VH-VL binders against e9q3c1r45to238. Designs and how they scored, part 8

Target 1, 194 residues: e9q3c1r45to238
Amino acid sequence: EPDELRRRESDTLLSWILTRDSWGNQWQAAWVTALNYEAEKRGGPLRLSFQKDPRPQSLQLTVEKVSSVVKSTQEKVVICHVVGETLQFLVSAGPASATGSECQLYDVHLSPFHLKVEFHMEEKREDIQIRWSFTHVPETAIKIQPQAPGEKQALGVNMLSEALEDLFKHLVNAASPSVFLSTKPTQVKEAQSL
Key: E = the ipSAE of ESMFold2; O = the ipSAE of OpenDDE; V2 = 0.75 times the mean of E and O plus 0.25 times the DockQ between their complexes.

## First folded at step 5 (VH-VL)

Design E32 (framework fv_dupilumab)
Fold by ESMFold2-Fast, scan of step 5:
Structure E32 (fold): chain C 194 residues (1-194), chain A 124 residues (1-124), chain B 112 residues (1-112)
Amino acid sequence: as target 1 above (194 residues)
Amino acid sequence: EVQLVESGGGLEQPGGSLRLSCAGSGFTFSSYAMTWVRQAPGKGLEWVSSISGSGGSTYYADSVKGRFTISRDNSKNTLYLQMNSLRAEDTAVYYCAKGGYDFWSGPSGYFDYWGQGTTVTVSS
Amino acid sequence: DIVMTQSPLSLPVTPGEPASISCRSSQSLLHSNGYNYLDWYLQKSGQSPQLLIYLGSNRASGVPDRFSGSGSGTDFTLKISRVEAEDVGFYYCMQALQTPYTFGQGTKLEIK
C-alpha cells in the first residue's frame, strides 16, 4: 500500500532516467571506468583494459523488484534487480609486462545477466547526481571471442574468463561511479544563448 | 490546492508602465519555472516570458525584449512582470502559469496550472 | 521562430461523435532525449487555459481517457473519441522545444 505507492514513484523516476540519451551514454562510460579502476588497483600478472563496444548494440534492460527509500528532500536510494539478455564490451588483455604488442583484443558478452544494484540519487542544483554499486556479485555467463581469429594469442580464453570472474567479485567493494544527469532540455537554453 | 493569483493589471497610456504580480500557493514555488502568457481581445495565446526556478535564467518574446522584465521573489512565493514603454498592442489578459517541472519530475516546458488572468489595457 | 499551424480552425461536432485536430510545426519538435516537446491546451469560454496533453501523448492529471495525443516530429494530432458538451472551447497546441515558445492559432470546437 505505502510500499506500493513508493515503488511506483521509484519506477517512474528510473524509467525516465534510463530512457534518456545522456543516462545511457554516461552509465556505460561509468561502468567501463569502474572496471578499469578495479583492474588497475588489483594489479597481478594480467593487464586488462576495458572499452565500450563502438558497434551498434541494443542494451535492453528490465528493472525488477524495485524498492526505494527517501533519505531527504534531495536524496533517494533505490535498490533493484536489473536483468538483461546481453551486455557487450571490449577488453584488451595480456601479460602485465606487455607493451601492447603482446596484448590482444577480445569481445566479451555477458549473457544472460542479473544484477542487484543500489542507486544513490541526489539533487545538485539543476542536475541529478547518480552513484551506483553492486550489492551482490553479478550473476552472468561469460562468452569471450578474440577479435583477430587465427592469430597467435598471448593469453588464453580460460585465463581471461577466470580473471573476469575474479574482477566481478571485487566490484561489490568497488568505488561507486558518479554521473550527472541534466534535468532540463539543453535546446531551450541554447536558443536563449543566441 | 495549487493556486496562482494575478494582480496589478489596469488601464495605462502608451509609453506608461505597469507591474504585474502572481502569488503562488500550494506548491514549492522555488522548484518550478514560471511563465507569463497573454491573450489579446478575441485572439489566441502568445507566450511572453519565462523564468527558471532559481531566477537565474530569463527568456523573452522578441515583441517585449528590452521593455519587459520578468523576476521572482521566492521568499514571498511571488512572480513579477515589470512592463515599461507600453504599446497599444500590449493590451491583453495576462496569465501566470506554473511549469510542470521540478528536479524529480523530468522533462520541462509544459504549463500545468494557470491563474485567472489580469487585464492590461493600453489606450490614450 | 518555430511556426505552429492548426487545422481545422472551426470544428462543429455532434455530441458522441469523434473529433480530431491537427497541429504541424515548421521544424521537428523531437529532441535527442526522445521526447516531442508539444503540448495541448483547452480554453473554455471565459476561463483560463488548462493543460490537456504534454510531451506529445501524456494526459494531464484529471483529463478524461477520451482525450489522446499522437504524432512525432512535425505532425501531431489531438483526438477526442466521443465528444461531450463540456468539451466546447478553443484548443491550442504549443511547442516548448525552444524559445520563443509558440502556440498554434487555435481551433474552436462547437456542438452542432
Scores: ipSAE 0.000, ipTM 0.447, lowest interface PAE 16.5, mean pLDDT 77

Design E33 (framework fv_dupilumab)
Fold by ESMFold2-Fast, scan of step 5:
Structure E33 (fold): chain C 194 residues (1-194), chain A 123 residues (1-123), chain B 112 residues (1-112)
Amino acid sequence: as target 1 above (194 residues)
Amino acid sequence: EVQLVESGGGLEQPGGSLRLSCAGSGFTFSSYAMTWVRQAPGKGLEWVSSISGSGGSTYYADSVKGRFTISRDNSKNTLYLQMNSLRAEDTAVYYCAKGGYDFWSGPDAFDIWGQGTTVTVSS
Amino acid sequence: DIVMTQSPLSLPVTPGEPASISCRSSQSLLHSNGYNYLDWYLQKSGQSPQLLIYLGSNRASGVPDRFSGSGSGTDFTLKISRVEAEDVGFYYCMQALQTPYTFGQGTKLEIK
């Protein structure tokens, strides 16, 4: 009974997010911000910089599990476990001391991926805080490839890929992207001909 | 079985007061917004008031704002409508319904309705 | 306030034939979350209203599949594929996009 109501809440919130025309940009921007924060905090001999991917991307999520926790009379958290087919990142990698010309672009993708999405709601507040994190990133789900592979890169590509894979696993497990979205209804400006 | 039972209706003079009650059973009362809808004799349905599951948010039709007060006691699974300064135009059958404008889940359909209680305001 | 207009107001139907009721809103009921906040209710003679369709096109629990809701934005339709004698009553659409919630004036379905 309660489980069906909580699933409806999660589905409604998730649909609300996914139907926004700016969602893809907000999703990617939140990831880039969180990943860069963790990369800078970690430091080390290899510098990673996550970048907004100019190529079009679609996000398809399937709900596996939903639960909710009432923390007080005015605060509620809805937790939704989702699975996605593919998630891609653009990353620039090079030595920490590098000039810009020494950095190379890599495509990193995860398939499949699992997220825990938390919707933090307060009764008298106008917005909802949405926060997500990976629940599981298995080694076999990560694939890293140079964006522009050349003959000169072929010999050493496997060694660099192993180092990037280990670092990327650390960063995605540590990242905690979030957004704040208004709950107020907004009307569609254009009428559509059906 | 999910059920709503209204009580408290009756005959009153203009300017008088009545308090309606709605007892819920078969569901977790505090988890749902609750609503009052009325129907004047031979007329259509008119929304009167809604209250969130926690009781923290209330909403009223302009025709009753300032005169009617919606409230709930979740420990007793009961919804109330305090009706003050009654007018002849308040004469109607008053229905209790599960659903309404709720901050947590948004506006919900009225999926369960009570049998209604009759309020008559006349001199 | 959002005004809801139904047509026709009176609908005589022969049993076994289809019936359609129209509902128009003064402004779009399509929310940015992709849902149309329009519900349909049936009130049979001497009974309380009952939910038929919610969020534009979803049938409520226990509602026969001969009932269907369609439309988006400002124009909505409730269809009954094969009317039965027990379907007689008043049909109301309601917008739930914003308070105050507003109902259409009602459509009386009668057997002719």
Scores: ipSAE 0.000, ipTM 0.462, lowest interface PAE 15.3, mean pLDDT 78

Design E36 (framework fv_dupilumab)
Fold by ESMFold2-Fast, scan of step 5:
Structure E36 (fold): chain C 194 residues (1-194), chain A 123 residues (1-123), chain B 112 residues (1-112)
Amino acid sequence: as target 1 above (194 residues)
Amino acid sequence: EVQLVESGGGLEQPGGSLRLSCAGSGFTFSSYAMTWVRQAPGKGLEWVSSISGSGGSTYYADSVKGRFTISRDNSKNTLYLQMNSLRAEDTAVYYCAKDSWDFWSGPSYFDYWGQGTTVTVSS
Amino acid sequence: DIVMTQSPLSLPVTPGEPASISCRSSQSLLHSNGYNYLDWYLQKSGQSPQLLIYLGSNRASGVPDRFSGSGSGTDFTLKISRVEAEDVGFYYCMQALQTPYTFGQGTKLEIK
């Protein structure tokens, strides 16, 4: 199989998802779902809950490495490595014993980010599964800030921030977001929604 | 109705530069790969360059690598070909073409073509 | 690079008779996804090329049923069951399996 064909297939699939009107919402939803799953599974002294970030998010993704393609009679898997400009989350964090307003809201930014993206397709199936994960998270790429930065935290400020950063790094490395996208022809009209 | 309209062709000296444009309408421009194909006088078709829908990936024929740059502005539904260090053998009609797009095949066939714009490189 | 070879290069045909054009590739164009990355284009005098057949055997929108494509791997054929005056021009096969995309030399179909 020629490397040029692999690159072309990766570029075509990536362009296809990036040009979908619903992609931004599905992208964020998949991340939030995967991160919340990992946070709940891990447990521990901190409780984290991820929310969709309503702020505009850059969807500029570029293929950085030639993909690997695995094919059989029944399925095709295209794997590529992509780089993105920025990834944003809102996360509510507080002690596991806390309830209500004892939790604080934080802005989380990851810039740049590198992903391994897998496109899973089955013969005569009318959707594809897109699964992705971080290939490496640089130490300098993650930035976490309180939503209300003017408030002073009286106790454990430095330790809480460091613990939150460490936990977030663990969660993003463990998360494996995925989404199923329909390949059926779709006419988008005002009266038509999911 | 899908339409592609090329412009920017003309007469240039060897070593000169020209910039071709192709305006697309009647389809979601950013969703499709775009291609430049040329035809020298009395000769057959020769693929020159292709660009992915997002603009993130570009491909070139060996004869133009390092001299030509394909680019696109999806906000203006326009494809470009910047041609530098022109040679006599670059004399041709340049067509822009829309690639068909399918997740199984990738850019695989040119379903619509523009009218072409003529580039002549001579002294 | 994949080399595409067409035959014949000149094809004079009587109106109403069938015509057949062969295209051969230096490498198999059959991908593991089951598609043959071979397309056929027609360029009429003074006009831009237009798509006739894509991925080996699929007729493009608006193309009459008298046109058909067949073949797999390295050997492909374009057939016109009954040639009409409007069919005159140059026919090109193209492979899109890998870059550089390459065209055959072209076959000139003429009325005799």
Scores: ipSAE 0.000, ipTM 0.444, lowest interface PAE 18.7, mean pLDDT 80

Design E4 (framework fv_dupilumab)
Fold by ESMFold2-Fast, scan of step 5:
Structure E4 (fold): chain C 194 residues (1-194), chain A 123 residues (1-123), chain B 112 residues (1-112)
Amino acid sequence: as target 1 above (194 residues)
Amino acid sequence: EVQLVESGGGLEQPGGSLRLSCAGSGFTFSSYAMTWVRQAPGKGLEWVSSISGSGGSTYYADSVKGRFTISRDNSKNTLYLQMNSLRAEDTAVYYCAKDLYDFWSGPSYFDYWGQGTTVTVSS
Amino acid sequence: DIVMTQSPLSLPVTPGEPASISCRSSQSLLHSNGYNYLDWYLQKSGQSPQLLIYLGSNRASGVPDRFSGSGSGTDFTLKISRVEAEDVGFYYCMQALQTPYTFGQGTKLEIK
């Protein structure tokens, strides 16, 4: 049958994956996970913990495929540019060496941002496994705001800014969580889409 | 029914420029890679350039790299080939072809071809 | 670059007789997925090329069953079991394993 070999082209499949409802939530969670992993791995004067803002957030991302490499019949690598206006998260920061010191909470905005990302896609049975990593240091402006109103935390803001810049330099090839997506839409979700 | 219609060919002097177009119909244009293949008078087929469905990836033969630019406008179902710094060796019939690029395996084979448009480079 | 070499370059045949065209590549076209990335095209006089065989041995839609492709690695053959007058034209093999994609020189099939 001629249609047996007519699978979706890699850029069409990437568009389909990135527009799935679950991908947006995984994208933000993956950022927090990668930052926490690198922060825990690296030493320094600050103890950092990253978390999603508990308030609802809307991410507007533009994704453009740059290149792709076929590794096997079931494995492809796609390099993309990801551009966004704002990415926000919360950071708890305090002295790493000071026993009993209380951490302070900061709002961090990355605005605008331009990421160069490598998506490693592998077909496993009826699922697609996606792993992603940064191929270059993220390009962004970092804006930090303390959550403790009325108090000046100039030292903490400066130390946190330097720590975040250091973290971003080492985010390249950082471990990221695997995402498993069904290659077939669920019947329930299909019905709701109509 | 799948159709590909090329246009933009003509006579040009060495060092000149031409832009070829290929209008596709009868298939979901943005889902398929597209390719340009040329054939010099009395000679065989030569692959020139390919572009992915989104336009994000482009590939070129060494003989045209730096001189030719492949592009596409998926909103208009149209493929383009911008040809700069033309040389006598670029004289050929240029064919537009639909490329059945498989996401997993990556095979390219050209299941439908246009009628071709003639480019002549002479002084 | 992968070099594709066809033989013969000229093939006169009598209608109703079989014909065979060879295509050899300078390196293996067999991928780890088990497919040979070798395609065959036919260009009839005054017409655009058309796909005959893809991935070594698969017949394209609308291609008569008298056409078949075989071979693996570096040595491939296109066979026509019984040549008909409308089969006259140039036959080209092409490798699509890696860019740049490359064609053979072409074989002219003629009726004698």
Scores: ipSAE 0.000, ipTM 0.438, lowest interface PAE 15.9, mean pLDDT 76

Design E5 (framework fv_dupilumab)
Fold by ESMFold2-Fast, scan of step 5:
Structure E5 (fold): chain C 194 residues (1-194), chain A 123 residues (1-123), chain B 112 residues (1-112)
Amino acid sequence: as target 1 above (194 residues)
Amino acid sequence: EVQLVESGGGLEQPGGSLRLSCAGSGFTFSDYAMTWVRQAPGKGLEWVSSISGSGGSTYYADSVKGRFTISRDNSKNTLYLQMNSLRAEDTAVYYCAKEGYDFWSGPSYFDYWGQGTTVTVSS
Amino acid sequence: DIVMTQSPLSLPVTPGEPASISCRSSQSLLHSNGYNYLDWYLQKSGQSPQLLIYLGSNRASGVPDRFSGSGSGTDFTLKISRVEAEDVGFYYCMQALQTPYTFGQGTKLEIK
């Protein structure tokens, strides 16, 4: 009945979004933008810049807990939970005074992850705003160039590694990526007479 | 302006306990490792304990391991040193110090120090 | 533990003349990242310690250019090119390569 129809409608909208050819690119771009925003806003002794991972990524997503709330005849919010195995970013890290050439690249892995995704749709404009955020504190894994076997690290270097991991966790939890999608056809109109 | 203000020092009997506090202001407290350094009357400086910015890692001098606990509350911008099983040789001025930061070296020097708080352990 | 040894322990100097303090570590403080994890601190009478030089040779903010640090590995030197009355106090070197962090025994600089 009503709940079954509502679930089907939500599934249809989600399927449409996830099967778009541009989704993976928009997904990563939104994360990169949101993480860079939070990094710049926070400040501190570390300079961080996130970038899209150029390596192919396999997004294995499972959708659960789909629900919807009708705000008005013209506004509907669809909420779902998305669980994934791995989310991957590249980050450039260096001192706050760095100009880029002094920065080093790090891999940031989030596994597993659990996202709350909100789809905001207004019928009059047929515009869809998609927002998502983590619902749980994720574990973050950092890949760093391996040191020689048996080498003991300076305390400061060990604390730097810990600080980077903690900062990445903070930024991921603070980030609120979003994408705006228009379902309206783009029309170019020519005025042939005045 | 960076400021570190210690408190909680005083007179205590051997075997007793004291808790020192260090309130930080003028910097993003959670971004920096913090340290306690002590100085016995007429003696030199002795490192006591350090804690990473998140509080996830702690380090202690052998003379205080098992007796002292360093901790921090980043929401209050405050560093703590819980001192248990106090001994006469713990008598000293205790300084709170903020780490200095160079990205490639990591935390490796103390750029700001508090005024110190005096701990006297006497029977 | 890394042992830090300073010399001299007492350094009387004439105002305007240069002064030099040596610090030796029981093992190398040079890390593979190229930094020497040695710092210099000054403690004036009745005051808290203050940073002078960090990571071997870098002058801390607000420290006059007459102070300089040099050395690598196990042998380090703090130099004051022209000693002034305000420089009186105890000078300490500290290694920050590994825990426990250890200080030298201190050098008392005083005016002749």
Scores: ipSAE 0.216, ipTM 0.661, lowest interface PAE 4.7, mean pLDDT 81

Design E6 (framework fv_dupilumab; at its last look DockQ between E and O 0.49; V2 from the best seeds 0.00; counts 0 for: pae E 11.2 > 2)
Fold by ESMFold2, look of step 6:
Structure E6 (fold): chain C 194 residues (1-194), chain A 123 residues (1-123), chain B 112 residues (1-112)
Amino acid sequence: as target 1 above (194 residues)
Amino acid sequence: EVQLVESGGGLEQPGGSLRLSCAGSGFTFSSYAMTWVRQAPGKGLEWVSSISGSGGSTYYADSVKGRFTISRDNSKNTLYLQMNSLRAEDTAVYYCAKASYDFWSGPSYFDYWGQGTTVTVSS
Amino acid sequence: DIVMTQSPLSLPVTPGEPASISCRSSQSLLHSNGYNYLDWYLQKSGQSPQLLIYLGSNRASGVPDRFSGSGSGTDFTLKISRVEAEDVGFYYCMQALQTPYTFGQGTKLEIK
């Protein structure tokens, strides 16, 4: 069936991508780059600066649904929706006029998170472009806290945390990070085994 | 130049409703918490309600909870106060105020105020 | 609710003399972040309130140096080192540590 073929192809692509060692570093770097671009574009009184989190992160992505597969004589595009368990960042926040030393670090967690993922392959290229964007669903929880927690809450501090959460939501919804991974495009349909 | 202009005040009977508006200009409206403060004739200031910059969090004085609803339309740079089930003690001048932003303390003090709009509740 | 108590409620002052207004809160306004969530406002006759002092001791933009705020925890003071005629009006302290935000009763400052 066409839906079964779509799913098997998507599962194979996702499994292959998750096993690439370059993917593990590149997806987080692509997120950070895309989010920082959106933060600079937006402006406003708060400045957010996203940093790659050096702490270990588990990344498990599951294909939820395949939206479409488009093929021509020169290119192939696979679009699917995936769910991940957790996504975390280190975020530096401060007044827009401030230098980095006046900023405070925050931990941000999204759990679970949903992505629309696009795989773009061209006949004459030896790499795959992978582009993704955040898909908001009601069950996604966002948690933001100062990196040095334990502080008693004041209303102004609560409103600051809410403002940062809302700004982060906007930036994540606007970002569309991408990477290029080296491959042989004609070999994508094969299961990879070493 | 920051400006806040209230409107929508008037005379109403007990149990009636009014909607107050506050138009903001000269600042990025969506970045700042907004507040309503009222002053009964010959009396001091009383905080009524506050709303976060996005509108995601709202806070109310006990005397107005369940009767008043604060809201904002950031696309129109406008703050609202829906006042239902009005009582005589709601008679006051209502001020719109902008919370200032201090990164370390958060928004906690009101640096700009509107001129006020008068609400009178009388039969 | 945090109760804010101002003293005195009426303060006649000779021009050029200092003035002092006390504000006490029923609970500490000092947050663990080191800030006191206490502000001072002036309301002149027929006008809206205007911010004078925020977070205990910081002068708002455009406020003359003769105004100063001090204190911590539950006891706060607004001082005017040399009262001028334009300083007449009602002075209010307000806590912004927790909802409901609460004001003191106000202090009417008048020139004798």
Scores: ipSAE 0.005, ipTM 0.538, lowest interface PAE 11.2, mean pLDDT 81
Fold by ESMFold2-Fast, scan of step 5:
Structure E6 (fold): chain C 194 residues (1-194), chain A 123 residues (1-123), chain B 112 residues (1-112)
Amino acid sequence: as target 1 above (194 residues)
Amino acid sequence: EVQLVESGGGLEQPGGSLRLSCAGSGFTFSSYAMTWVRQAPGKGLEWVSSISGSGGSTYYADSVKGRFTISRDNSKNTLYLQMNSLRAEDTAVYYCAKASYDFWSGPSYFDYWGQGTTVTVSS
Amino acid sequence: DIVMTQSPLSLPVTPGEPASISCRSSQSLLHSNGYNYLDWYLQKSGQSPQLLIYLGSNRASGVPDRFSGSGSGTDFTLKISRVEAEDVGFYYCMQALQTPYTFGQGTKLEIK
């Protein structure tokens, strides 16, 4: 099958998702759920907790690469690679033993970001499962509070900043957010996360 | 519970190479910075190299820069030290150590040490 | 490089008596975050080093309360309130503020 046909199918699916008025909330909820699941599963001295960002966030995705389309008698899977301009998280960081009073909030921005997106459709099912993951670990920055003017950061402080960034990158790379979207606009079940 | 086991030491001639390994267990290996510290016979402790938890940042003593390479494989819970262009002055017991935290201090102290592996550089 | 200087280098002590080891750094180890980046290690004969005190004054897990660390900036002290036979070995201070990490020369504590 020609790449043009596969790309049109991927573009159609993305347009359908992006035109849904509930998508932004479902997208963010799926990320928060998947990231917190991975954070809870991981041991270690530092813990990250993900929170819904109250700031409005517009999501724009474009197809960079058509990957594959797999069909069988019972199911169809469409896979594409997409790029987005910016992705933002509100993250609480602290020691694994902290109750929250010892934690600090960070704004983490990813720009640009690249995703592998899978659309899973079953012949006798009236919803579509959408699953995604990063194709590579995105660039990000987590900063510890500024030091006195002219003072160099301690090595440990620099390593802590890197450890928080590395933990964040590990969690986003491990996360596999997914949602189920109804093909009928008025169906009660439009989101069904991990 | 936490255990670090070094291996790979031995006898080598000047100009030769050796690769040391340190196998970690009992902790989330990828979450901690790791360090190599050496001790020449009858002498004190000398820091050699450190690596961040992800392996993204590496640090070296001036005496080993350009000759030694620290690395890690977090999927195998193993730390490495590739030693090239060995000199008689590199003769020492090499210890690996886990760097730990006190909250906002970041990695700043070595709470667990391995048994050490001996490197002898002699003709 | 930050130079770490220990005193004394040899410390003979009678069991049950107190002992004190000094460590001085060539520049301040106190960071604006409030931490002093100085640690103390003990190496017993034929054994690996073990952590005693971290970040100036905090006792490591399993370390008896007879050990204490004090000081700030450039002058630090390790105190043993009453020395026991098992305390024999070499004591090292280390700065962890900047690379290269540097150790003091070591203090040999021995029983008289």
Scores: ipSAE 0.418, ipTM 0.746, lowest interface PAE 2.3, mean pLDDT 84
Fold by OpenDDE, look of step 6:
Structure E6 (fold): chain C 194 residues (1-194), chain A 123 residues (1-123), chain B 112 residues (1-112)
Amino acid sequence: as target 1 above (194 residues)
Amino acid sequence: EVQLVESGGGLEQPGGSLRLSCAGSGFTFSSYAMTWVRQAPGKGLEWVSSISGSGGSTYYADSVKGRFTISRDNSKNTLYLQMNSLRAEDTAVYYCAKASYDFWSGPSYFDYWGQGTTVTVSS
Amino acid sequence: DIVMTQSPLSLPVTPGEPASISCRSSQSLLHSNGYNYLDWYLQKSGQSPQLLIYLGSNRASGVPDRFSGSGSGTDFTLKISRVEAEDVGFYYCMQALQTPYTFGQGTKLEIK
């Protein structure tokens, strides 16, 4: 019973942390970096460039499962499985030979999404590496649509968007973004802004 | 070489049902949208239905909406057209066609056509 | 629905002479992406349709250079610089801008 209560408290705290705007921004940035990396690595006739959506996003994450693995006396990994409702990106797509002006901008929506979040903690380190990846990608609905809402879209364009969804699924599945979280004491003023 | 082979045509009474199939080969089937186009005897071409490569999106002409269902099995490289509540006006040669596209245009033209399968609806 | 209107519906031509078929759409087929979603198809007697021109002006693979497509917006033209006997058949324009895809009435090209 005490362990369950502690787990619930930990889950709640983790959920809260994951919903912070600052964390969301870091996540988005990391995803953009990771997706761009995968896109470049994959290559192909299409150039995909992911961008952060400038619109405010409410990242609501639910922790489903937490586990821990002790790798050594100095290293511990905490694994959290989380579920989110909606994740949004912008993606510019065009021929690899195209200039920026020839690229089309798309809104990318993922819903719901499942993440495996790994907290890599080392005793002598002043930071924590957080790595995450998409899981259960087949259960994630990915919608890609041109950014200009309301514009009459040709049927072919719509189908192209659908094709891009498949490509995006592959990229999302391959991407493994990471960030480093400082464990140094932060000034109270800064903590209050989190 | 790209090949499309239709089958399933035949004679049916009004109100009956038929299922057409189109077997594709020579290309990555799932990567391309597919379409059905029909041609009544002595008449022009009429678009019937289209389906996206993944099968996630389907489109129908008003004349067949609610009666026909387009589907595909990408594992079998096969396109289907389930035709229910057939009418005399559905009598036609039915062609399956592979859609192609330039990047950015999306599926926008049919670069390969089958030989067609004949559907006759008569009392 | 977008209405496609072809003219003429019958086109008798002498071999070696040029031919021109017009296709008009009730709405502009020019998309914001810069493409005109207009295709031309040829159906020879006893055969299935075959693609001639796609997206207004692009010649399909294997199509002789005597065929050309032009136009933008609502007015399109298929031209055959020198008609050959093998060019006999029905020519159809089709818009693929939006569903339902719609065809023109067809133009019957015949040899005089």
Scores: ipSAE 0.031, ipTM 0.630, lowest interface PAE 3.2, mean pLDDT 86
ESMFold2 (binder alone), look of step 6: mean pLDDT 94; pTM 0.957

